# VH-VL binders against Integrator complex subunit 8-like protein, part 40

Target 1, 198 residues: Integrator complex subunit 8-like protein, of Dictyostelium discoideum (Social amoeba) (q54vk3)
Amino acid sequence: MNKIFGVKIDSQQKKRQQSNKNLTVFNNGRYLIYIGDIHFDRKFHREALRYYLLGCGLETAFYSDPVKTSVTNSKYLTFLSRRIFDCFYFLRAPMQAIVVSQFFGNLNQTCLVSFKIIQEEYYQLDTNYFQYIWELPLLEILLTTFTKQKDLKKIYLINQIISNPIINENNHPDIRKNFIKNTKHNFWKAISSNYLLQ
Short names: E, the ipSAE of ESMFold2; O, the ipSAE of OpenDDE; V2, 0.75 times the mean of E and O plus 0.25 times the DockQ between their complexes.

## First folded at step 19 (VH-VL; framework fv_refanezumab)

Design y6 (from x1 with heavy chain N35E; at its last read DockQ between E and O 0.63; V2 from the best seeds 0.77)
Fold by ESMFold2, fold request of step 23:
Structure y6 (fold): chain C 198 residues (1-198), chain A 119 residues (1-119), chain B 112 residues (1-112)
Amino acid sequence: as target 1 above (198 residues)
Amino acid sequence: QVQLVQSGSELKKPGASVKVSCKASGYTFTKYGMEWVRQAPGQGLEWMGWINTYRGYPTYADDFTGRFVFSLDTSVSTAYLQISSLKAEDTAVYYCAKLEWGDYGMDVWGQGTLVTVSS
Amino acid sequence: DIVMTQSPDSLAVSLGERATINCKSSQSVLYSDDNKNYLAWYQQKPGQPPKLLIYWASTRESGVPDRFSGSGSGTDFTLTISSLQAEDVAVYYCQQYYSWPTFGQGTKLEIK
């Protein structure tokens, strides 16, 4: 993994590695997230996204450890959500941006930004990511949009999702929290596999 | 056995209303939608719309947005088609069909309900 | 709405012989994302609901005899009965489900 980016390490970098030798399990992932922020601040959104996904992937053994994934989600991914949303927006990946908007923690904001994207990009939305929508208002926006277009296949896909009892808002909070948690984990796993090079 | 059983024939006068029932059995009612299809005597088939049986969300074909109402009673796994202000042109067989939310045609149909509207 | 036109309106064929029914849509029913034609064929006998024969233009529904086959793409589709049997006397409908479903006007198949 250390060689996949081909970066030469200067003296400051080696001293930082030496001082953090006791925390090697977590420092590599945090370091990559920090590099992601540097690329993001320079508006290099593709590079930023790759470093964010790689860094969080290392922290979780690429989402194979559910405890570490839950910790990484609350510790890093939720706070990175607006930056990751911007990365998808500028990379012209509108459905992935819509999914990430659900991490904002403000449903009104989620619906506002996603409605705009849906209105502009409905014909290009990747249906493989529809399964990662857990907020009913977003599903209803999608349904209304595809009904206006009479796009029967997409209408059926949304109806299949909203007919699943697991997404019901009235479910016991533990069931709903677990569904959202698992959906988040599966989304990050899918995104990591799609956006990291071999 | 997956089955849709509809209510019996109706003879009505113009201006009356009718409510056709479609009772489902042999599957989880709310997992699949319910479609309605009309066939006038000696005529072809005409899709009327569907209802999402879990959410209760109806969708109507353009010609059926007025006097036609889809509804449900999920406690008895039954869908309903109500037609108000009946006209002679509403004389038809009305079918329900199971909607699998998939890329298939309609594979499970009710037996049909003849509604006759005459003076 | 997508208009479906069948030809012929009626057809008489001798037992054991081949019957062909054509269906034309006013626009393509080929969905670009999955490269499938959203076209179905139904058989309807008197006093019965329609019975699904073919979906995706060419995929036979389970329990449908091998003598029924569907072909075509885009706007032009064909239902073929390779060896007509007495129980095949019915009205046949094509139907698109690319958009709001619409049916052809029907083709009445009779024994000659």
Scores: ipSAE 0.789, ipTM 0.912, lowest interface PAE 0.8, mean pLDDT 88
Fold by OpenDDE, fold request of step 23:
Structure y6 (fold): chain C 198 residues (1-198), chain A 119 residues (1-119), chain B 112 residues (1-112)
Amino acid sequence: as target 1 above (198 residues)
Amino acid sequence: QVQLVQSGSELKKPGASVKVSCKASGYTFTKYGMEWVRQAPGQGLEWMGWINTYRGYPTYADDFTGRFVFSLDTSVSTAYLQISSLKAEDTAVYYCAKLEWGDYGMDVWGQGTLVTVSS
Amino acid sequence: DIVMTQSPDSLAVSLGERATINCKSSQSVLYSDDNKNYLAWYQQKPGQPPKLLIYWASTRESGVPDRFSGSGSGTDFTLTISSLQAEDVAVYYCQQYYSWPTFGQGTKLEIK
């Protein structure tokens, strides 16, 4: 009887420790984001971005499934994505901003803001980030713009992406979710590598 | 083996329409685009445009808008070029070519389709 | 659109001799980001579709004989056949794919 109670206590302690670790990570992530906000308000966009990325990194590690994020967390991520978007915009990283706009939770808004950026800044869009677009309408906007510019290299790149079956909107929801999840993770890794290590 | 087989020669009157087919085999049709190139008799090569075979998005060169239509039948791995309101100046050999989005250069061509427009 | 101009329009070369065809673009077809020239060379024999010979200005397509070589950068390019063979009689075209693909007017290569 005592061994069963010991195992139960150990499992509860492990769950509590895991819960406490999760809470600590969550608290640390929020703290970093708060520091990011301070820098943002002071117009230190590079520093703000760094703290936001650090905070997001911790949160993404906490959330195994970004889709299962609570409504509150979703709202928070939406606000955070806007701040990160603004950081990239002010840092003259428009393509990164476009990618981040996909986190706004509103495709129409994403398309509108991205359209504006694409029209104004098409000549400085970093093509390395095209691979992190999962919203077909954004790819179409890019394609249309570069077609008008007759930029064959970028047109080919976009057509390559848009012709990948994995990006098909009609895919099974699980396939799409997994694709988006992986794309998001890869994006954050890339951004973290580029902005945190420099 | 990767190949493109085009439809046979066409003789049309001015004002008529023609539809040239290009059937692909030996590869995944929707993975690669299809380009069209025109060559008038004794003249050089002229790029007409391409079609994204996966999405069905056509892109036309500036001189080939309006009367020229790219279309697809993916069920039979076939691309089509339709020319409406044919003119004498449309007399040419029309080529389809496989378009690799990740590579450059037209490495696979159809055998060409002669379209003759004569009164 | 980028205009491609070949020279000469026609060339007669003896068997075994070197043939040189030039191609000039109205603007640079060199991408700075990858340092590649977006230029191809094609061979077209009578009654046949064009055949890709060279891409990226200097890379030979698979199956193309070693006697064919491409050189140049920016706006000036050259196709060289080191030793002309009888089967090399054809019209040769340069093509840029930096923007909307455009071809040179072609160079007719004949045996002298």
Scores: ipSAE 0.867, ipTM 0.947, lowest interface PAE 0.5, mean pLDDT 90
ESMFold2, look of step 19: ipSAE 0.751; ipTM 0.892
ESMFold2 (binder alone), look of step 19: mean pLDDT 92; pTM 0.926
OpenDDE, look of step 19: ipSAE 0.861; ipTM 0.944
ESMFold2, look of step 22: ipSAE 0.594; ipTM 0.836
ESMFold2 (binder alone), look of step 22: mean pLDDT 92; pTM 0.933
OpenDDE, look of step 22: ipSAE 0.858; ipTM 0.941
ESMFold2, fold request of step 23: ipSAE 0.764, 0.765; ipTM 0.904, 0.899
ESMFold2 (binder alone), fold request of step 23: mean pLDDT 91, 91, 91; pTM 0.924, 0.923, 0.924
OpenDDE, fold request of step 23: ipSAE 0.859, 0.863; ipTM 0.940, 0.943
ESMFold2, last read: ipSAE 0.735, 0.768, 0.769; ipTM 0.884, 0.899, 0.905
ESMFold2 (binder alone), last read: mean pLDDT 91, 91, 92; pTM 0.902, 0.924, 0.929
OpenDDE, last read: ipSAE 0.864, 0.864, 0.862; ipTM 0.947, 0.942, 0.943

Design y7 (from x1 with heavy chain T65E; at its last fold request DockQ between E and O 0.72; V2 from the best seeds 0.78)
Fold by OpenDDE, fold request of step 23:
Structure y7 (fold): chain C 198 residues (1-198), chain A 119 residues (1-119), chain B 112 residues (1-112)
Amino acid sequence: as target 1 above (198 residues)
Amino acid sequence: QVQLVQSGSELKKPGASVKVSCKASGYTFTKYGMNWVRQAPGQGLEWMGWINTYRGYPTYADDFEGRFVFSLDTSVSTAYLQISSLKAEDTAVYYCAKLEWGDYGMDVWGQGTLVTVSS
Amino acid sequence: DIVMTQSPDSLAVSLGERATINCKSSQSVLYSDDNKNYLAWYQQKPGQPPKLLIYWASTRESGVPDRFSGSGSGTDFTLTISSLQAEDVAVYYCQQYYSWPTFGQGTKLEIK
């Protein structure tokens, strides 16, 4: 009698463990991203963004090194960054979109898309997000645009950023990597605070 | 002490070129930009433009495009203003002024360089 | 470009008396985001470079005597010397840095 009860308990415990594993799979960052996709497809961009941010937050917590380039993670981040980019764009947050475009993994594409946005939406770019730009070409595009507009405040802000030695592309790779990592983290923290708490 | 020291007075003929230097000391030269301001005799102040000393990016006021060139020698913390094809109307005192990217005004000035253009 | 217009062009004031110089901008130099006026005042004595007196329309530069004060907002600004001293004889300039920096035409302050 005890052996049959032991096997049944073991099967129920295994089922519970499997159910808990399945529940843990559903409560992970990937599940949230999936929900984000559903909202995105329904053109609920604000909700989509929230789920994407939540999902990213959980995924970054699991990955000790956000820069650990597993090819799979890079592709996933690229796709996710595009979705988040679109969300910001549709939510009329162009500067946030520009910052996110840096996650596309292709600087040329980043510059092209950002150039278009900057040219069209320069008057509504939130300057608070300038600090989260680590790609010099983007800063240069911004600088050029605001120079044409003779917007001295924004010009000065950009010049302050580009004059920081930490942003120099010729820095040691580890310095650059650390700078980008920190900038990314700060950016995600900022947007999470702004979009998840409101 | 933070200071800007400019080169001495220049007397030039029309059509000649002049290069004015502005040497910075007492601060990190590349952390701050450099403004250039012109003042004709008995006239007011005119902003000419600035240069980002870290990147070497010059910005010129509309009236100072073409014959005016900002340049740098960061190894000696020096900014330069070159004027080509000098005209009589270029006769002025030229000032360099430290540019803080925080918009706190021009707090440090060079002593000025008189450039006289006369036939 | 923003045009800065000072008034008067010349002012004679007795020692110990108040001197007032006005500056008007062709457009507002108040930035809405930080609620700051991007305006400075300079003093220039003969044969010397300009000296910064006031920035952000009302903040006195370090080392500037208390008798100097700046006021105003938007398009209208005033530099006040509460009690004129002999060393205050100079040309005074307002400057905006909201856009491409532009200066007023200057006000010559003399002792009456």
Scores: ipSAE 0.858, ipTM 0.939, lowest interface PAE 0.5, mean pLDDT 90
Fold by ESMFold2, fold request of step 23:
Structure y7 (fold): chain C 198 residues (1-198), chain A 119 residues (1-119), chain B 112 residues (1-112)
Amino acid sequence: as target 1 above (198 residues)
Amino acid sequence: QVQLVQSGSELKKPGASVKVSCKASGYTFTKYGMNWVRQAPGQGLEWMGWINTYRGYPTYADDFEGRFVFSLDTSVSTAYLQISSLKAEDTAVYYCAKLEWGDYGMDVWGQGTLVTVSS
Amino acid sequence: DIVMTQSPDSLAVSLGERATINCKSSQSVLYSDDNKNYLAWYQQKPGQPPKLLIYWASTRESGVPDRFSGSGSGTDFTLTISSLQAEDVAVYYCQQYYSWPTFGQGTKLEIK
């Protein structure tokens, strides 16, 4: 529904209206997420990702507020996870996509989609994002893959992660939930810094 | 006082098995992996593999898959190397060495265990 | 599968003189992500386990005398002992840890 065409507007009024709309969008996180969905449906994955991150960032003071971050994660980021995964996949950011697959809430699906990506892209995975993997089976897929390649540095990085007691799958549920929550928050901080600033 | 103390020399016949122990002290055992290195008489050093002491995940060099098994008893901070179906060519000194996941040098070694396989 | 070749196999050097041991890898051990050479040097005296001297090709391990130094990059590396001491009589090994660790065949250092 294009109601914009056919209306004459002077340059001063046009600048003011564009500025007001941009300010409103900038100040309203939920509206930005809605715009993200519009871009996603049109296959504009870079724009969709930026709007999703900006919208969720505004709702959380860019992940500096633990309470707001927890609320935003449960309301938006978990439900957007498949779309954000697709954005990273099509933007050729496979390690970020692998991290986001953990938000799907289905470990079998996480491992299936990530195994495929790892098999095809193992040589290009950004090791800076290894720290954001909290599912042991996914770490084991990475470890098996790098062991086949005899890539000692990456094998050691994975071994550092799996040897940390905080990631132990047998920890008390409260300890595990808090670890996953903090890891999610740190990931979104890193992604927002990377994709929103420059 | 970080150290690795290995079990004593072994004399075995072909076809037998041997289990070499490596007891760690002076550090948190599960924080570091454990390498195993072989040195045949008059020969150089040969890396056999390692074990992740927290998870118990072994990794073997290609030539050491099969008859060689790495294992652990974390309650006594001890790593084990078991060699089954011993052959004369298994005669060697076997070393354990602490594996730091973020530090690539093998800086702490056991004293070595001589395994001799003969009739 | 990275082959490490040392030269010479044996070396005799007078006390106080400089000893040089070369190590060549069958492929580069320079890791692209961090620009570090994944190479170490070890000293092994008779009846003793190996002792780490150098890692990252040129970084001296704590407690190793200043006379030991490492240099080189990519596929060609050198261990230098600037002023040989009697206690330096040993076999020296280079080792790569870019992939599954492999050692050179060793260089026996003796006093002339």
Scores: ipSAE 0.729, ipTM 0.883, lowest interface PAE 1.0, mean pLDDT 87
ESMFold2, look of step 19: ipSAE 0.721; ipTM 0.873
ESMFold2 (binder alone), look of step 19: mean pLDDT 92; pTM 0.927
OpenDDE, look of step 19: ipSAE 0.850; ipTM 0.933
ESMFold2, fold request of step 23: ipSAE 0.724, 0.722; ipTM 0.880, 0.879
ESMFold2 (binder alone), fold request of step 23: mean pLDDT 91, 92, 92; pTM 0.929, 0.930, 0.931
OpenDDE, fold request of step 23: ipSAE 0.849, 0.849; ipTM 0.931, 0.931

## First folded at step 20 (VH-VL; framework fv_refanezumab)

Design z1 (from y6 with heavy chain D103S; at its last look DockQ between E and O 0.66; V2 from the best seeds 0.00; counts 0 for: pae E 2.6 > 2)
Fold by ESMFold2, look of step 20:
Structure z1 (fold): chain C 198 residues (1-198), chain A 119 residues (1-119), chain B 112 residues (1-112)
Amino acid sequence: as target 1 above (198 residues)
Amino acid sequence: QVQLVQSGSELKKPGASVKVSCKASGYTFTKYGMEWVRQAPGQGLEWMGWINTYRGYPTYADDFTGRFVFSLDTSVSTAYLQISSLKAEDTAVYYCAKLEWGSYGMDVWGQGTLVTVSS
Amino acid sequence: DIVMTQSPDSLAVSLGERATINCKSSQSVLYSDDNKNYLAWYQQKPGQPPKLLIYWASTRESGVPDRFSGSGSGTDFTLTISSLQAEDVAVYYCQQYYSWPTFGQGTKLEIK
């Protein structure tokens, strides 16, 4: 585990790099999340988001490691997802917030908070993030909203997603879990590109 | 090879109902939407709505809510248009058309079904 | 709904000559997110269903001859037939699909 973001460090190299203390901070996901909390409490949402994304990445390997994800899918990680949601909301990234609401682990809560955002912000939802919705009720809320607006393009985009058999909520649990896992992974890759690598 | 074949012409009295069928072949029926378009005699084209052929979710144009019902039988790759309480103004050719996702265009059309409503 | 108005209602053009049909929408059909005009052209011969010619205002459907071209943006669009053939006699419709689709009233094209 001596590797972070492609940097290889062995025990001898660690000793030689006494002036390079900041690499150890990146290896401690919980410490990064703590720093994120400090920024969040000060209303520095962009900085908080960066630390949360780094910390979550280390704790879950960007949702690519089901063992690490399972270990950290505690009440703590649910709490973290709510803070990341707030960061996106305050940074005026409502579609990203809607995607993150699916991490709450409570579909009723997901639909409640996302319905309010959709009704308020429908005209500026980034359609590039529609592909990261795995909860059918959330897609149906979007569809109903865009039907009321007679926005045929967004209706067609949602219908293309809904028409994919992989999204079916009644698929075998293994198929559904794998789909959600891959979708989470792809989402974190996308927001990391936009929010960490800038 | 891609083809939409509609049911034959219908002659009906006011107040009756009619069910037009549209059978698809040569493609995966549930992969593409099905549009419905009306053309009254000597008149232009009027979009009635469409149906998602995988989920069965219909969308109706404003003038076509109520008496017009889109439905499916995916086991025989067939879409249906049912018109209840027929009026003389419903006399028209009714077309089904395949919605192409790449263009959002109606790239394949059925031959049309003439529904005549006369007393 | 978005009203589509075509001009002229009828047009007679000599074989081999250029035919031009105009279409105006009551509001812009340019979708800002993808910068595309949600405008299509259909050809309908007597007793036949419509046939898709052009989509995205200027993209020819597969199998449509090169003599058919579409141009324009926003609210003003043009279908051009560069060298009219006998088989091109038909009614031509523009159609927007920015919102609930609507068609123009049609333009009857005849050979002079």
Scores: ipSAE 0.472, ipTM 0.787, lowest interface PAE 2.6, mean pLDDT 86
Fold by OpenDDE, look of step 20:
Structure z1 (fold): chain C 198 residues (1-198), chain A 119 residues (1-119), chain B 112 residues (1-112)
Amino acid sequence: as target 1 above (198 residues)
Amino acid sequence: QVQLVQSGSELKKPGASVKVSCKASGYTFTKYGMEWVRQAPGQGLEWMGWINTYRGYPTYADDFTGRFVFSLDTSVSTAYLQISSLKAEDTAVYYCAKLEWGSYGMDVWGQGTLVTVSS
Amino acid sequence: DIVMTQSPDSLAVSLGERATINCKSSQSVLYSDDNKNYLAWYQQKPGQPPKLLIYWASTRESGVPDRFSGSGSGTDFTLTISSLQAEDVAVYYCQQYYSWPTFGQGTKLEIK
């Protein structure tokens, strides 16, 4: 009566391993952000930025839908956005900072901070990042500034963007959300390419 | 066919106002800006400014501030140039031209509107 | 504002001959980032609006005959008509759109 005790490979162990893998990846993203904070506090802004980008990339990859991030994740992302903003600012990348300012979740604050930057640093704003601006007030500030400078190329670029129906505030919220989501994704991809690969 | 059709010639007295219309057809009116150009009799071309047809934002050249107003009626794909307090020196042909934000150059023009200011 | 100066003010050329019109800008209209000259050429016949001929200094507008060509960079530009035709009698204008658009004073082209 050789009862071959079939070892029920505990389906719970596979779930734990998958849960642990998911936790490990999530933990890795947070860990990278933590390292970024250390660098930031040491005023190593380039290194900080790299770790923030890496950390955010892992978290966004893990959370397939950055928009579905829990309220806690939203606050966390806002905090990170501020740090990233500061990094860009200190790295003399003001246009990137302006783009990131849109992530603050407060339009008034976004406009106030960006207004100052635009007014003071208009001559070094990288036009390649204009495409990542979706907030109409920011576009208007940019337009006004470059109109004053009579910089036709930049004026035209901004007018092209501002005339895009997809940026219209009267659009259905879902259309706007999707647009912003995609724009954010493209921005982060561009930034990652420029700052992580170089 | 893409075209701009302007209103007819105007004869005005000094101090009067005139409103020139420019009706667009054959393309999406709000996708492209509208520029205005003045040409005095026997003279060259003078850029007056443009209007963003989507947002309604006007931009005026330095010499065309105050008495000159760009406006829109998007429902009929029409841009307007209003000149107030007309002067003899305002006598000119006024052109509207389609403005493509990326391509530059004025590729489509209205036929022009002669505004004559005479006492 | 950028001042555009054309030369000559008037030109008489025989049929079939080359016509050359020059345009100078008071400052460079070349953007280094895209390496493009923000310059256009227009043709205006009597009683007609201007017609775009060339943009980006050397790109011919659609429908413009091959005999028309634009050249130059920075501050010096040239419109060339390789073989003048009777229908080419007009006033020609250069325009910069690097800043607030400004036109040259125009060049009247006539048949000799």
Scores: ipSAE 0.854, ipTM 0.938, lowest interface PAE 0.5, mean pLDDT 90
ESMFold2 (binder alone), look of step 20: mean pLDDT 93; pTM 0.944

